Miniprotein binders against b1l550. Designs and how they scored, part 44

Target 1, 279 residues: b1l550
Amino acid sequence: MRLPEELLERARDIHSEAPSHRIKLDRVGSFGLKVPVEFKGFLLLAEADVWVSLPEGRRGVDLSRQVEAIYELSNPPKDPFSLCREAAISLLEKLNYADSSGVSIRFDAPLQDGESLKYYGVEISSIASDEIINKIRVEILGMTACPCTAELIRAYKSSEIAATHTQRSLGILEVSTKAEHPDPDKLASIIERAMSSPLRTYTKRPDEGGLVIRSLSNARLAEDVVREMIHLFLEEFGHLPEDTHILAAVRSMESVHMHDIYAERSFSLDEIRKEISSH

## First folded at step 19 (miniprotein)

Design yc6
Fold by ESMFold2, fold request of step 20:
Structure yc6 (fold): chain B 279 residues (1-279), chain A 94 residues (1-94)
Amino acid sequence: as target 1 above (279 residues)
Amino acid sequence: GEIRITVEIEKDGRRIRFMYVITDPEKLEKYLEEIERIIKLFGAKRIRITVEASSEEEARRLADKFRELAERLGYDEIEVTREGNRFTVEAERE
């Protein structure tokens, strides 16, 4: 059933009224939208949130315009990064009473893994006001090997036995910048290279042996995984604006413990360069 | 070669500034197309685009692309200025 369009001339426009309590709101939006995106030739069903600020003098947000802003741009499906940045601008244009807008898009990104595929987690956002701030978070699993136990076992049997405990570790890079979103594949690569070895979807026995040998030859503390992630990030993305903010972290599911180990560092490019160059 | 593009768009007193720091030349054309789409989506009345590159020739070529974009989109008052390897394209429309 569709009501007569002519009723709009008589009905109050509730959304444009002043509220009983004049309090501004920071985020009013539609969360958990399903949007199609195209990434590296794959058609993915991503999850998106859209929002705008609401001034103290306006009672409500035109929610249909919010949803229109992202769905109009997602047909046909396109690159999620362009969609994110363009939708943030479209929100400010469509909802001109807002002083800021935001869009976030989440999906699992495919990554080539030999003859197969693996996936890593991506969340991007764009927040628009007088400027646009773009944020990307990448999460990917890798393998770590404990150097402390490896050294103890080596000392016990000299160099004849190479052994230590290994475990899955979740690496995290999160970047907030005024420039365009960094390439997620490069971020995932940085995380994997910082670890003792990548994880594989499957391996045959000779390849599995090589993977284990690689991990033992590249044993790393969780703290040093984070430090290596930062080092590699600066090599690849040191060109970003100086106020770009980064969080680098690892959560290691230690196979010999009942609990996880966690290490993290947040910094701006300006701050970390001063820290490194101060000695 | 690093390319820096700063875009400022304005309509009815609302100004939005954003930038690109391009080190992968394969991405340049995609970002140029995105900038055009954003200008159209916003309905910008005034644009200011600053390009900076490793050489004057590269920066001039990019500035020419933005001048042509402004012409294609119907801007009437287009000015291009230069400071070294930095070019600024400013345009306004009705």
Scores: ipSAE 0.805, ipTM 0.932, lowest interface PAE 1.0, mean pLDDT 91
Fold by OpenDDE base, look of step 19:
Structure yc6 (fold): chain B 279 residues (1-279), chain A 94 residues (1-94)
Amino acid sequence: as target 1 above (279 residues)
Amino acid sequence: GEIRITVEIEKDGRRIRFMYVITDPEKLEKYLEEIERIIKLFGAKRIRITVEASSEEEARRLADKFRELAERLGYDEIEVTREGNRFTVEAERE
């Protein structure tokens, strides 16, 4: 049942009324929308959040207009990066009382692994005000081998390739920049290269053996992984604006402990450059 | 070479700035198209696009593309200025 449109003439516009408390809100919007996106030739159903700021003198946000804004841009499906930036702008235009807007899009990104697929998690965001800030978070699993245990076993058995415990580790790179979103595949590659070895969806026995041997020969602490991620990031993305902010982190699901090992560093490009130059 | 594009759009007192730092030439066309879409979506009355490239020739070529864009979109007043390898296209419409 649809109510008569004539009722709109008689009904108060609740959203435009003055609130009981004149307080600005930073984000008001719809969270958990599903939107189609095109990514590297794949059509994916992504989760999306859309929001705007609300001035102190307005009771509520026109939420339907927010939803319309992103879906208008989602048909036909397009790349999530453009969608994010365009939707942020569209929100500000359509909801002119807002001084800021934001869009976040999340999905599992396909990554080719031989004849099979693996994946990484990605969250893409754009926040618009007097400028647009783009944010991307990439998470991908890899494998780490412990160098400490390896050294102990080496000392004990006098073996060149020492056995050690291995575990899955989650690597994280989060980048906030005034430039466009960094390439997520490159970010994922940086994370994988920073670990002892990548994970594989499909392995034959010889390949699996080789993967493990590689890990043993490239044993790394969680701390090593984070530092390597930062190093590789600077090599690949050092051209980004100096005020670009980065979070590099790893969560190692240690196989010999009940808990995880976690390491991180947050920094801006200018900050880290100064730090490195001071040595 | 690296191309830096800074876009400023303005309408009714609202001004928004955004930028691209392009190292992959294959992405350039995509971003040019996006910039056009954003200008249209926003309904910009004034645009200022600054392009910086590794060579003057490349910067000029890009500036020309943006001038053509402004013309195509119906902007009446278009000005192009140069400072070294940096070009700025400013356009306004009623």
Scores: ipSAE 0.829, ipTM 0.938, lowest interface PAE 0.5, mean pLDDT 93
Fold by OpenDDE base, fold request of step 20:
Structure yc6 (fold): chain B 279 residues (1-279), chain A 94 residues (1-94)
Amino acid sequence: as target 1 above (279 residues)
Amino acid sequence: GEIRITVEIEKDGRRIRFMYVITDPEKLEKYLEEIERIIKLFGAKRIRITVEASSEEEARRLADKFRELAERLGYDEIEVTREGNRFTVEAERE
């Protein structure tokens, strides 16, 4: 049932009233929206969050305007990165009492694997205030082989190619920058290249054997993977602003343990360059 | 070459700054279009766009594009300044 519009003239605007407690809120918004996006020729349904700040003198946020802001920009479907940045600005324009806004968009990105597809996870965000800060998180699975076990078996059996345990490992790159969002495919590639081998959606027997042998020949600790990710990141994205913040991490689902091995490093470009130059 | 674009938009005392660092020339046009959309979405009364490129010629070409953009969008008092390979386009509208 829709109420008569004339009733709106009689109703108090609750959102514009003074709150009982004059306290600013950092984020007020709608979480778990679904929005269409276009990515690499694919039409995807992404999950989105939108929010703004609320000043101390205002009781509530006009939440409907937030939802309108992102959906107006989502038709027709467009690049999720542009959508994110544009929506953040649109929120500030539509909700002028807010001093900051934010948009987050999450989806699985398709990645071609021969005639099949694999994927990686993407979460992007843009936060707007006096400046726009763009954040991207990429997660992709790869394979690691343990060099420690390999060395033990080599010593014991004197084999040319030592067996070792292999497992799936999740690599993570998170980047926060004043520049535009870094290319997600490049980030995913960095993660894959940092591991012992990439995963394949499908393999024939000879290919599967080859994949495992390659992994064994390129055995890496979780620590090795993170360091390699950082190294490769600096080569590809060293042009980003110096205050760009990065999280490089790996979660290895070790096949010989019930628990995972985790390694990470958080840093700014300025910080890590100074660290490397000091050696 | 690497192109750096810094955009400042202002309306009613609110100023927002955002930046692009472009290494792939194929993305340049996309970002130029995005900047235009953002300016329109925000309803900017003042804009300041700074472009830095590997060559003066490239920076000048980009600055010219932004000048043309400002003109097309109805901005007046357009001023273009140069410092080396850095150009700044400033414009205001009523």
Scores: ipSAE 0.822, ipTM 0.937, lowest interface PAE 0.5, mean pLDDT 93
Fold by ESMFold2, fold request of step 20:
Structure yc6 (fold): chain B 279 residues (1-279), chain A 94 residues (1-94)
Amino acid sequence: as target 1 above (279 residues)
Amino acid sequence: GEIRITVEIEKDGRRIRFMYVITDPEKLEKYLEEIERIIKLFGAKRIRITVEASSEEEARRLADKFRELAERLGYDEIEVTREGNRFTVEAERE
């Protein structure tokens, strides 16, 4: 049932009124929207959040215009990064009373894994005001091998055992920048290369043996995985603006413990360059 | 070589500035198309696009692309200025 358009003449526009308490709100939005995106030839169902700021003199946000801003741009499905940046601008244009807008988009990104696929987590956002700040978070699992246990086993006299404990580790890179979103595949590659070995969807026995040998020959502390992630990030993305902010982290699900190990460093590009050059 | 593009759009007192730092030349055309879509989507009355590249020739080629974009979109007062390897395209329309 569609109501008659003539009702608009008689009904109050509640959203455009002033509130009884004149308090600015930082984020008023629609969260958990399902949005189709196209990524590397795949049609994916992403989850999106959209919001705007609300000035103290306006009672409510026009929520239909807010949702319109992203859905108009998502048909036909397109690149999620372009969608994110463009929707943030569209929100400010459509909701001209807002002084800022935001869009976030979350999806699982496919990655080639031999003749199969694996996936890693991606969340992007764009915050628009007098400038646009773009953020990307990538999470991917890898394998780590403990160098401490490896050294103890190596040092054992007459030992036939060449081993250490290995485990899944979740690597995280989060980048906030004034430039366009970094390529998620490059971020995922940095994380995997910092680990002892990548994880595979499946392997045949000879390849499984090689994977384990690779991990043992590249044993790393969680702390050194984070340091290597930072080093590789600077090599690939050191060109980004100096105030670009990065978080590099590893959560290691240690196979011999009941608990996880966590290591993290956050920094700006300007900060880390000063730190490195002082040594 | 590295390409830096800074875009400033303005309409009815609202000004938004954003940038691209491009190291992969295969991505350049995609970002040029995105910039055009953003300008149209915002309905910009004024645009200011600054390009920097490794060489003057590369920066000039990019500035020409943005001058042509401004002409195609109907901007009237198009001005291109140079400062070394840095070109600025400014345009306005009604």
Scores: ipSAE 0.784, ipTM 0.927, lowest interface PAE 1.1, mean pLDDT 91
Fold by OpenDDE base, fold request of step 20:
Structure yc6 (fold): chain B 279 residues (1-279), chain A 94 residues (1-94)
Amino acid sequence: as target 1 above (279 residues)
Amino acid sequence: GEIRITVEIEKDGRRIRFMYVITDPEKLEKYLEEIERIIKLFGAKRIRITVEASSEEEARRLADKFRELAERLGYDEIEVTREGNRFTVEAERE
């Protein structure tokens, strides 16, 4: 049943009324939308959040317009980066009482692994106000081998390649910039290269053996991984604006403990360059 | 070479600035198309686009493309200014 249009003349617009308390809200929106996106030749169903700010004198947000804004731009499906930036702008245009808008899109990105697929997690966001700030978060699993245990075993029994405990480790790169979103595949590659070895979806015996040997020969602390990620990031993305902010982190699911080991560094490009140049 | 594009759009007292730093020439056309879509989506009354490139020739070529874009979209009073390898295109519409 659809209500008659004539009723609109009699009904109050609740959203445009004055609130009981004149307080501005930072974000009001719809969370957990599903939107189609095109990514590297794949059509993916991504999770999306859309929001705007609400001025102190307005009771509510026109939520239907927010939903319309993103879905209008999602047909036909396009890349999530353009969708994010365009939707943020569209929200401000459609909801002119808002001084800021935001869009976040999340999905698992496919990554080719031989004849199979692996994946990394990605969250793409754009916040629009007097400027647009673009944010991307990439998470991918790798493998680390502990150099400390390796040294202990080497001391106990001399071998060319010392045994050690290995575990899955989650690498994280989060970038906030006034430029366009950095390439997520490049970010994922940086994380994998910073680990002892990448993970493989499918391994045959020779491949598995080689993977483990590589890890043992490239043993790294969680701290080593974070530092390597930062180093590689600077080489690849040093062209970004100086005020670009980065979080580099690793969560190692240590196989000898019930808890995880965590390491991180937060920095801007200008800050980290000054730090490195001082040595 | 590296290309920096800064776009400012304005309508009814609202101004929004956004930027691209392009190192892959294959992505340039994609971003040019996106900029056009954003200008249209916002309904900008004023636009200011600044391009900086590694050479004057490249910057000029890009500035010309943005001038043509402004003309095509019906903007008036289009002005192009130069400072070294930086070009700025400004335009307004009713």
Scores: ipSAE 0.816, ipTM 0.934, lowest interface PAE 0.5, mean pLDDT 93

Design yc6
Fold by ESMFold2, fold request of step 20:
Structure yc6 (fold): chain B 279 residues (1-279), chain A 94 residues (1-94)
Amino acid sequence: as target 1 above (279 residues)
Amino acid sequence: GEIRITVEIEKDGRRIRFMYVITDPEKLEKYLEEIERIIKLFGAKRIRITVEASSEEEARRLADKFRELAERLGYDEIEVTREGNRFTVEAERE
C-alpha cells in the first residue's frame, strides 16, 4: 500500500522538530543490513551497519535516507572498501545535520588454497567527520608448534628432530588509520607467515607430514608470533601515517590444555618505532 | 615508489579531508576513480588535492590527471602549484 504523496504537505515533519529532552546521540543507525559486494571476483553477501550522530536539537534521523546512502552505492555490487569509504561520505551529504557518520562492513574473504578455498574474517569501518578514519580487522587461523615441549623432547633423546604439540591459533590484526584501508590479503599473509605454518583445507598423507615437519622447523611461542606479526607489519605498512594504531594478537587453542592462551600488543607507528630504535 | 594523495572537498560550509598512501601501483587507477566518484557523490563546490610522489615527474603526471579531472567535472579557476615533489590542484565550481 502506498499513501498519497500530497499528505507530506499536511503532516508535521516529526524528525526535524526539537526533542523534549535535548540530548545529543553518538550513533543512530540501521544495523544488520545485507549488502552484496564484489571481492576478488567473488560476489559475497556482507553485513553492514550505518549510522550518524544526532545533534541535541534534532528529534530524529531520516532513516530511509540513511539506508539509501549505502544501497545506492551497492548497485551494481562493488569493492567493499570503496563502498565503505564512499557510503560514509554519502551519509554526511544526505544527512546534513549530523557532525559524523559511520559505516561498517563484515564478510568472510575467500582465499585460494591449492585447488580449493579457505576463508578468513574481515571487518572494516569508515568514520567520517572533518576527516575520515578507516579501520580494518582481519582474523585467520594458522598452526603453531610449541618450542618448549620440542626442547624437552630434544633433550630427553638428544634427537635431531624435535617433536611437540601443535594446535590451531587465531591471529588478529586490527589497523586504524587516516589512510585508505590496508589490503586484507596482505594482513592475512602477515598473520600466516608469523605462525609455524598455514592451515590447509585438505592434504594428502605425504603433504600432511610435510606440513607438520614445517611447523616443527618454525616452532614459536604465541608471544613470538605476535612479535613477528609486528615485525612483518612494519615491513609492509610502515608507510602509513605515524598516528596509525595497530592491535596484534593471537589466541592459541593449546592442544594439551583445557584452555586457550592469548597474547596481545597495541601500539601506534610512532610509539613502536621509538621502542625499536632504542635497542 | 610511495604516492601520497590528500583530498579536501567542500560544499556549503562542510569540509571533509581524506587521504591515500599508495605503495602498490596497481591500485592507483582504482583510487583515482574512487576520488572522482566521491567528488561527484558529495557534489563538491571546491576541491583541493595534494599529490606527493618519489619523483617530481611522477607527481606532475598525477597532478595533471587531477587537473584533467577537474576540467571534465566542470570546475573553474583551476590552479596548480608546486613545492618540491608536492603538487596542489585547487578548483572551484558554481
Scores: ipSAE 0.788, ipTM 0.929, lowest interface PAE 1.0, mean pLDDT 91

## First folded at step 20 (miniprotein)

Design za11
Fold by OpenDDE base, look of step 21:
Structure za11 (fold): chain B 279 residues (1-279), chain A 94 residues (1-94)
Amino acid sequence: as target 1 above (279 residues)
Amino acid sequence: GEIRIVVEIEKDGRRIRFMYVITDPEKLEYYLEEIERIIKLFGATRIRIVVEASSEEEARRLADKFRELAERLGYDEIEVTREGNRFTVEAERE
């Protein structure tokens, strides 16, 4: 049932009224929207959050306009990076009482794995105010082999390739920058290269053996993985603005323990460069 | 070469700045098109675009593209200034 439009003339605009308490809100919006995006030739259904700030003198946000803004830009489907940046700007234009806006888009990104697909998790965000800040978070699973156990086994059996425990490890790179979003495939690649080996969706017997041998031959602590991620990141993305902020982290689901090992480093490009140069 | 583009758009006293650092020349057109869309979406009455490239020639070419963009979008006052390999395109409309 649709109410008659003439009722709008008689109804007060609740959203535009002064609130009982004049307090600014940082974020008001719609969370858990589903929007189509185009990513590397795939049409994906992504989850999206959209929000704006609310000034102290306005009771509520025009939520329908927020939803319209993101869906207008989502038809036809486009890449999520442009969608985030454009939608953030559109929100500020459509909701001119807001001094800031934000968009976040989340999905599983397909990654080619031979003749099959694997995936990594990605969250793409843009926040607009006096400037636009772009944020991307990539999470991908890899495999790590423990060098400590390997050394113990080597000492015990004198094997060239020592057996050791292996486990799945989640690598995380989160980047916040005033530049455009870094390439998520490159970020995922950095994480995989920092691990002992990548995971595979499927393996033939020879490939499986090779994968395990590679892991054993490239045993790494969680700490090693994080440091390697940072190193590789600097090589690939050192051109980003110096105030770009990065979180590099690993959660290793240790196979010999009931708990996980976690390591992280948060830094700006300027900070980490100074640190490395001082050594 | 690395191309840096800083865009400032203004409407009714609101100013928004955003930036691109492009290392892949094949993506240049993609970002140029996005900048155009953003300018249109925002309805900017004033734009300032600063481009910096590895060579003066490349920076000039980019500046020319942005001049042409401003003209196409109906901006009346367009000024281009140079400082080394950095060009600034400023445009205003009513």
Scores: ipSAE 0.839, ipTM 0.942, lowest interface PAE 0.5, mean pLDDT 93
Fold by ESMFold2, look of step 21:
Structure za11 (fold): chain B 279 residues (1-279), chain A 94 residues (1-94)
Amino acid sequence: as target 1 above (279 residues)
Amino acid sequence: GEIRIVVEIEKDGRRIRFMYVITDPEKLEYYLEEIERIIKLFGATRIRIVVEASSEEEARRLADKFRELAERLGYDEIEVTREGNRFTVEAERE
């Protein structure tokens, strides 16, 4: 059922009124939208949030215009990064009373894994005001092998036994920059290369054995996984603006413990360069 | 080599500045098309685009693309200036 259009002449425009309490709001929006995206030839269903700031003199947001800003750009489905950046600007154009806008898009990114696919988590955002700040978070599981236990076992039987505990570890890279979003596949690759071994969707026994042996040969502390992530990140993305902010972290689901181990470092490119050059 | 593009768009007193740091030449056209779409989406009446590249030839070629973009979008008063490997394209429209 559609209500008569003539009612618009009689109804108050609640959204354009001044509120009883003149208080600015930082984020007013529509969250959990389902948006189709095209990523490397794959059609994916992403989840998106859109918002704008609301000045103290305006009671409400034009909600349909917010949703319109992203859905107009998503048909036909397109690259989620371009969609994110463009929608943030479209929000400011469509809702001209806002001082800032934001868009976030979340999806599981496909990654080739031999004859199969595996997936890693991606969340991107763009915040627009006098400038645009782009943020990307990538999460991917890998395998870590403990070097402490490996060394103890080696010493116990004079290095005839190459053994240690292995476990899944979640690697995290989060980048906030004034430049375009970094390539998520490169971020995922950095995380996987920092670990003892990647995880596979499936393996046959000979391949599985090889994967485990490789991980034992590349045993790393969680702390050193984070350090390696930072090293590899600087090699790949050191060209980004100096005030680019990075969070590198790993959460290791230790197979011999009832709890996880967590290591993290946050920094700007300027900070880390000064730290490294001082050694 | 590395290409830096800083874009400033303006309409009705609102000014938005954004940038790209491009190291992969295969991505250049993708971002040029995005910049054009953003200019149209915002309805910019003034644009200022600063391009810097590792060589003058590369930067000039890119600046020419932005001059052509401004012409296609109906901008007049298009000005291009150079400082070494850095070009600035400025344009405005009604």
Scores: ipSAE 0.807, ipTM 0.934, lowest interface PAE 1.0, mean pLDDT 90

Design za22
Fold by ESMFold2, look of step 21:
Structure za22 (fold): chain B 279 residues (1-279), chain A 94 residues (1-94)
Amino acid sequence: as target 1 above (279 residues)
Amino acid sequence: GEIRIVVEIEKDGRRIRFMYVITDPEKLEKYLEEIERIIKLWGATRIRIVVEASSEEEARRLADKFRELAERLGYDEIEVTREGNRFTVEAERE
């Protein structure tokens, strides 16, 4: 049912009124939208949130304009990163009473894995005000092998047999910067290279053996996986603005424990450089 | 080489500044197209684009692209200035 448009003349515009309590709101928006995006030739249905700030003198947000802003830009489907940054600007332009806008987009990114595919999690956001701040979080699973158990087994047998427990570990890189979003594939690659071995969608026996041997040859503590992620990140993205903020983390689902191990470091580029150069 | 682009757009006294730090030259054209779309989305009446690259030649070529963009979008007051490997393109329209 569509109501007669002439009712607009008689109804109060609730959104434009002043509220009874004049309190500014930081985020008012539409969350959980489904938007089509194109990523590396794949057409994906991503989940998006859009919002704006609301000044103390305005009662409500024009929610239809928020939804319109992102859907207009998503037809035809395009790169989610461009969509994110452009939509943040469009929101602020269309809802000019706001002093800031934000867009987040979440999707599973496909990644070639031999003759098959695997994936990793991506969440991006752009927040526009007098500047644009871009954030990306990448999560990908890898394999870790415990160096402590490997050393005990080596010492016990006084042999060249390499053995230890291995497990899946979730690696996380989150970057907040004034520059454009870092390439998610590069972030995923950094995480995988920091692990003892990447995970594969499937392997045949010779390949599986090689993967396990790789893991044993590259045994790493969860703490050292995080340190390696930071090292590799600085090598690839050290050129970003000095106030760029990074979170590097690993959650290891240790196969011999009932619980997970977690390691994390947050830092800005200027902070970590000072720390490293002091050694 | 590394390319830095800082864009400032303005309409009705409201300014937004954003930047790109480009290390993959294959992405350059995509970001140039994105910058043009953002200028249009904002409806900017004044733009200021600062380009810096590892060589004067590279920075000049990028500045020329932005000057041409401003011309295509109908900006009448276009000024290009240089400071070493840094070029500033400023443009204004009605």
Scores: ipSAE 0.829, ipTM 0.942, lowest interface PAE 0.8, mean pLDDT 91
Fold by OpenDDE base, look of step 21:
Structure za22 (fold): chain B 279 residues (1-279), chain A 94 residues (1-94)
Amino acid sequence: as target 1 above (279 residues)
Amino acid sequence: GEIRIVVEIEKDGRRIRFMYVITDPEKLEKYLEEIERIIKLWGATRIRIVVEASSEEEARRLADKFRELAERLGYDEIEVTREGNRFTVEAERE
């Protein structure tokens, strides 16, 4: 049932009224929207959050306008990065009482794995105010082999390739920058290259053996993985603005323990360059 | 070569700045189109675009593209200034 439009003339605009308490809100919006995006030739259904700030003198946000803003830009489906940036700006334009806006889009990104697909998790965000800040978080699983156990086994059995425990490890790169969002595939690649080996969706027997041997031959601590991620990141994305902030992290689901090993480093490009140069 | 584009758009005294750092030439056209869409979406009455490239020639070419964009979008006052490999395109409309 749709109410008669003439009722709008008689009803007060609740959203535009002064609130009982004049307090600014940082974020008001719709969370858990589903929007189509085009990514590397795939049409994906992504989850999206949209929000704006609310000034102290306004009771509520026009939530319908927020939803319209992102869906107008989502038809036809487009690149999620462009969508994110454009939607953030559109929100500020449509809701001119807001001094800031934000958009977050989450989906599983397909990654080619031979004749099959694997995936990594991606969350992209854009926050607009006097400037636009773009944020991307990439999460991908890899495999690590423990070098400590390998060394013990080597000492015990004098094997060229020592057995060791292996486990799945989650690598995380989060980047916040005033530039456009870094390429998520490149970020995922950095994480995989920093691991002992990548994971495969499916393996033929010879390939599986090779994958394990590679891991054993490239045994790494969680700490090694994080340091390698940072190193590779600097090589690939050192051109980003100096105030770009990065979080590099690994969660290793250790197979010999009931708990996980976690390592991380948060830094700006300026900070890490100074650190490396001082050594 | 690396291309840096800084865009400032203004409407009714409100300014938004955003930036691109492009290392892949294949993405350049995509971002140029995006910038155009953003300018239109915002309804900017004033735009300032700073481009920096590895060569003066490349920077000039980009500046020319933005000049042409400003003209196409109906901006009346367009000024292009140069400092080395950095060009600034400023445009205003009523």
Scores: ipSAE 0.825, ipTM 0.936, lowest interface PAE 0.6, mean pLDDT 93

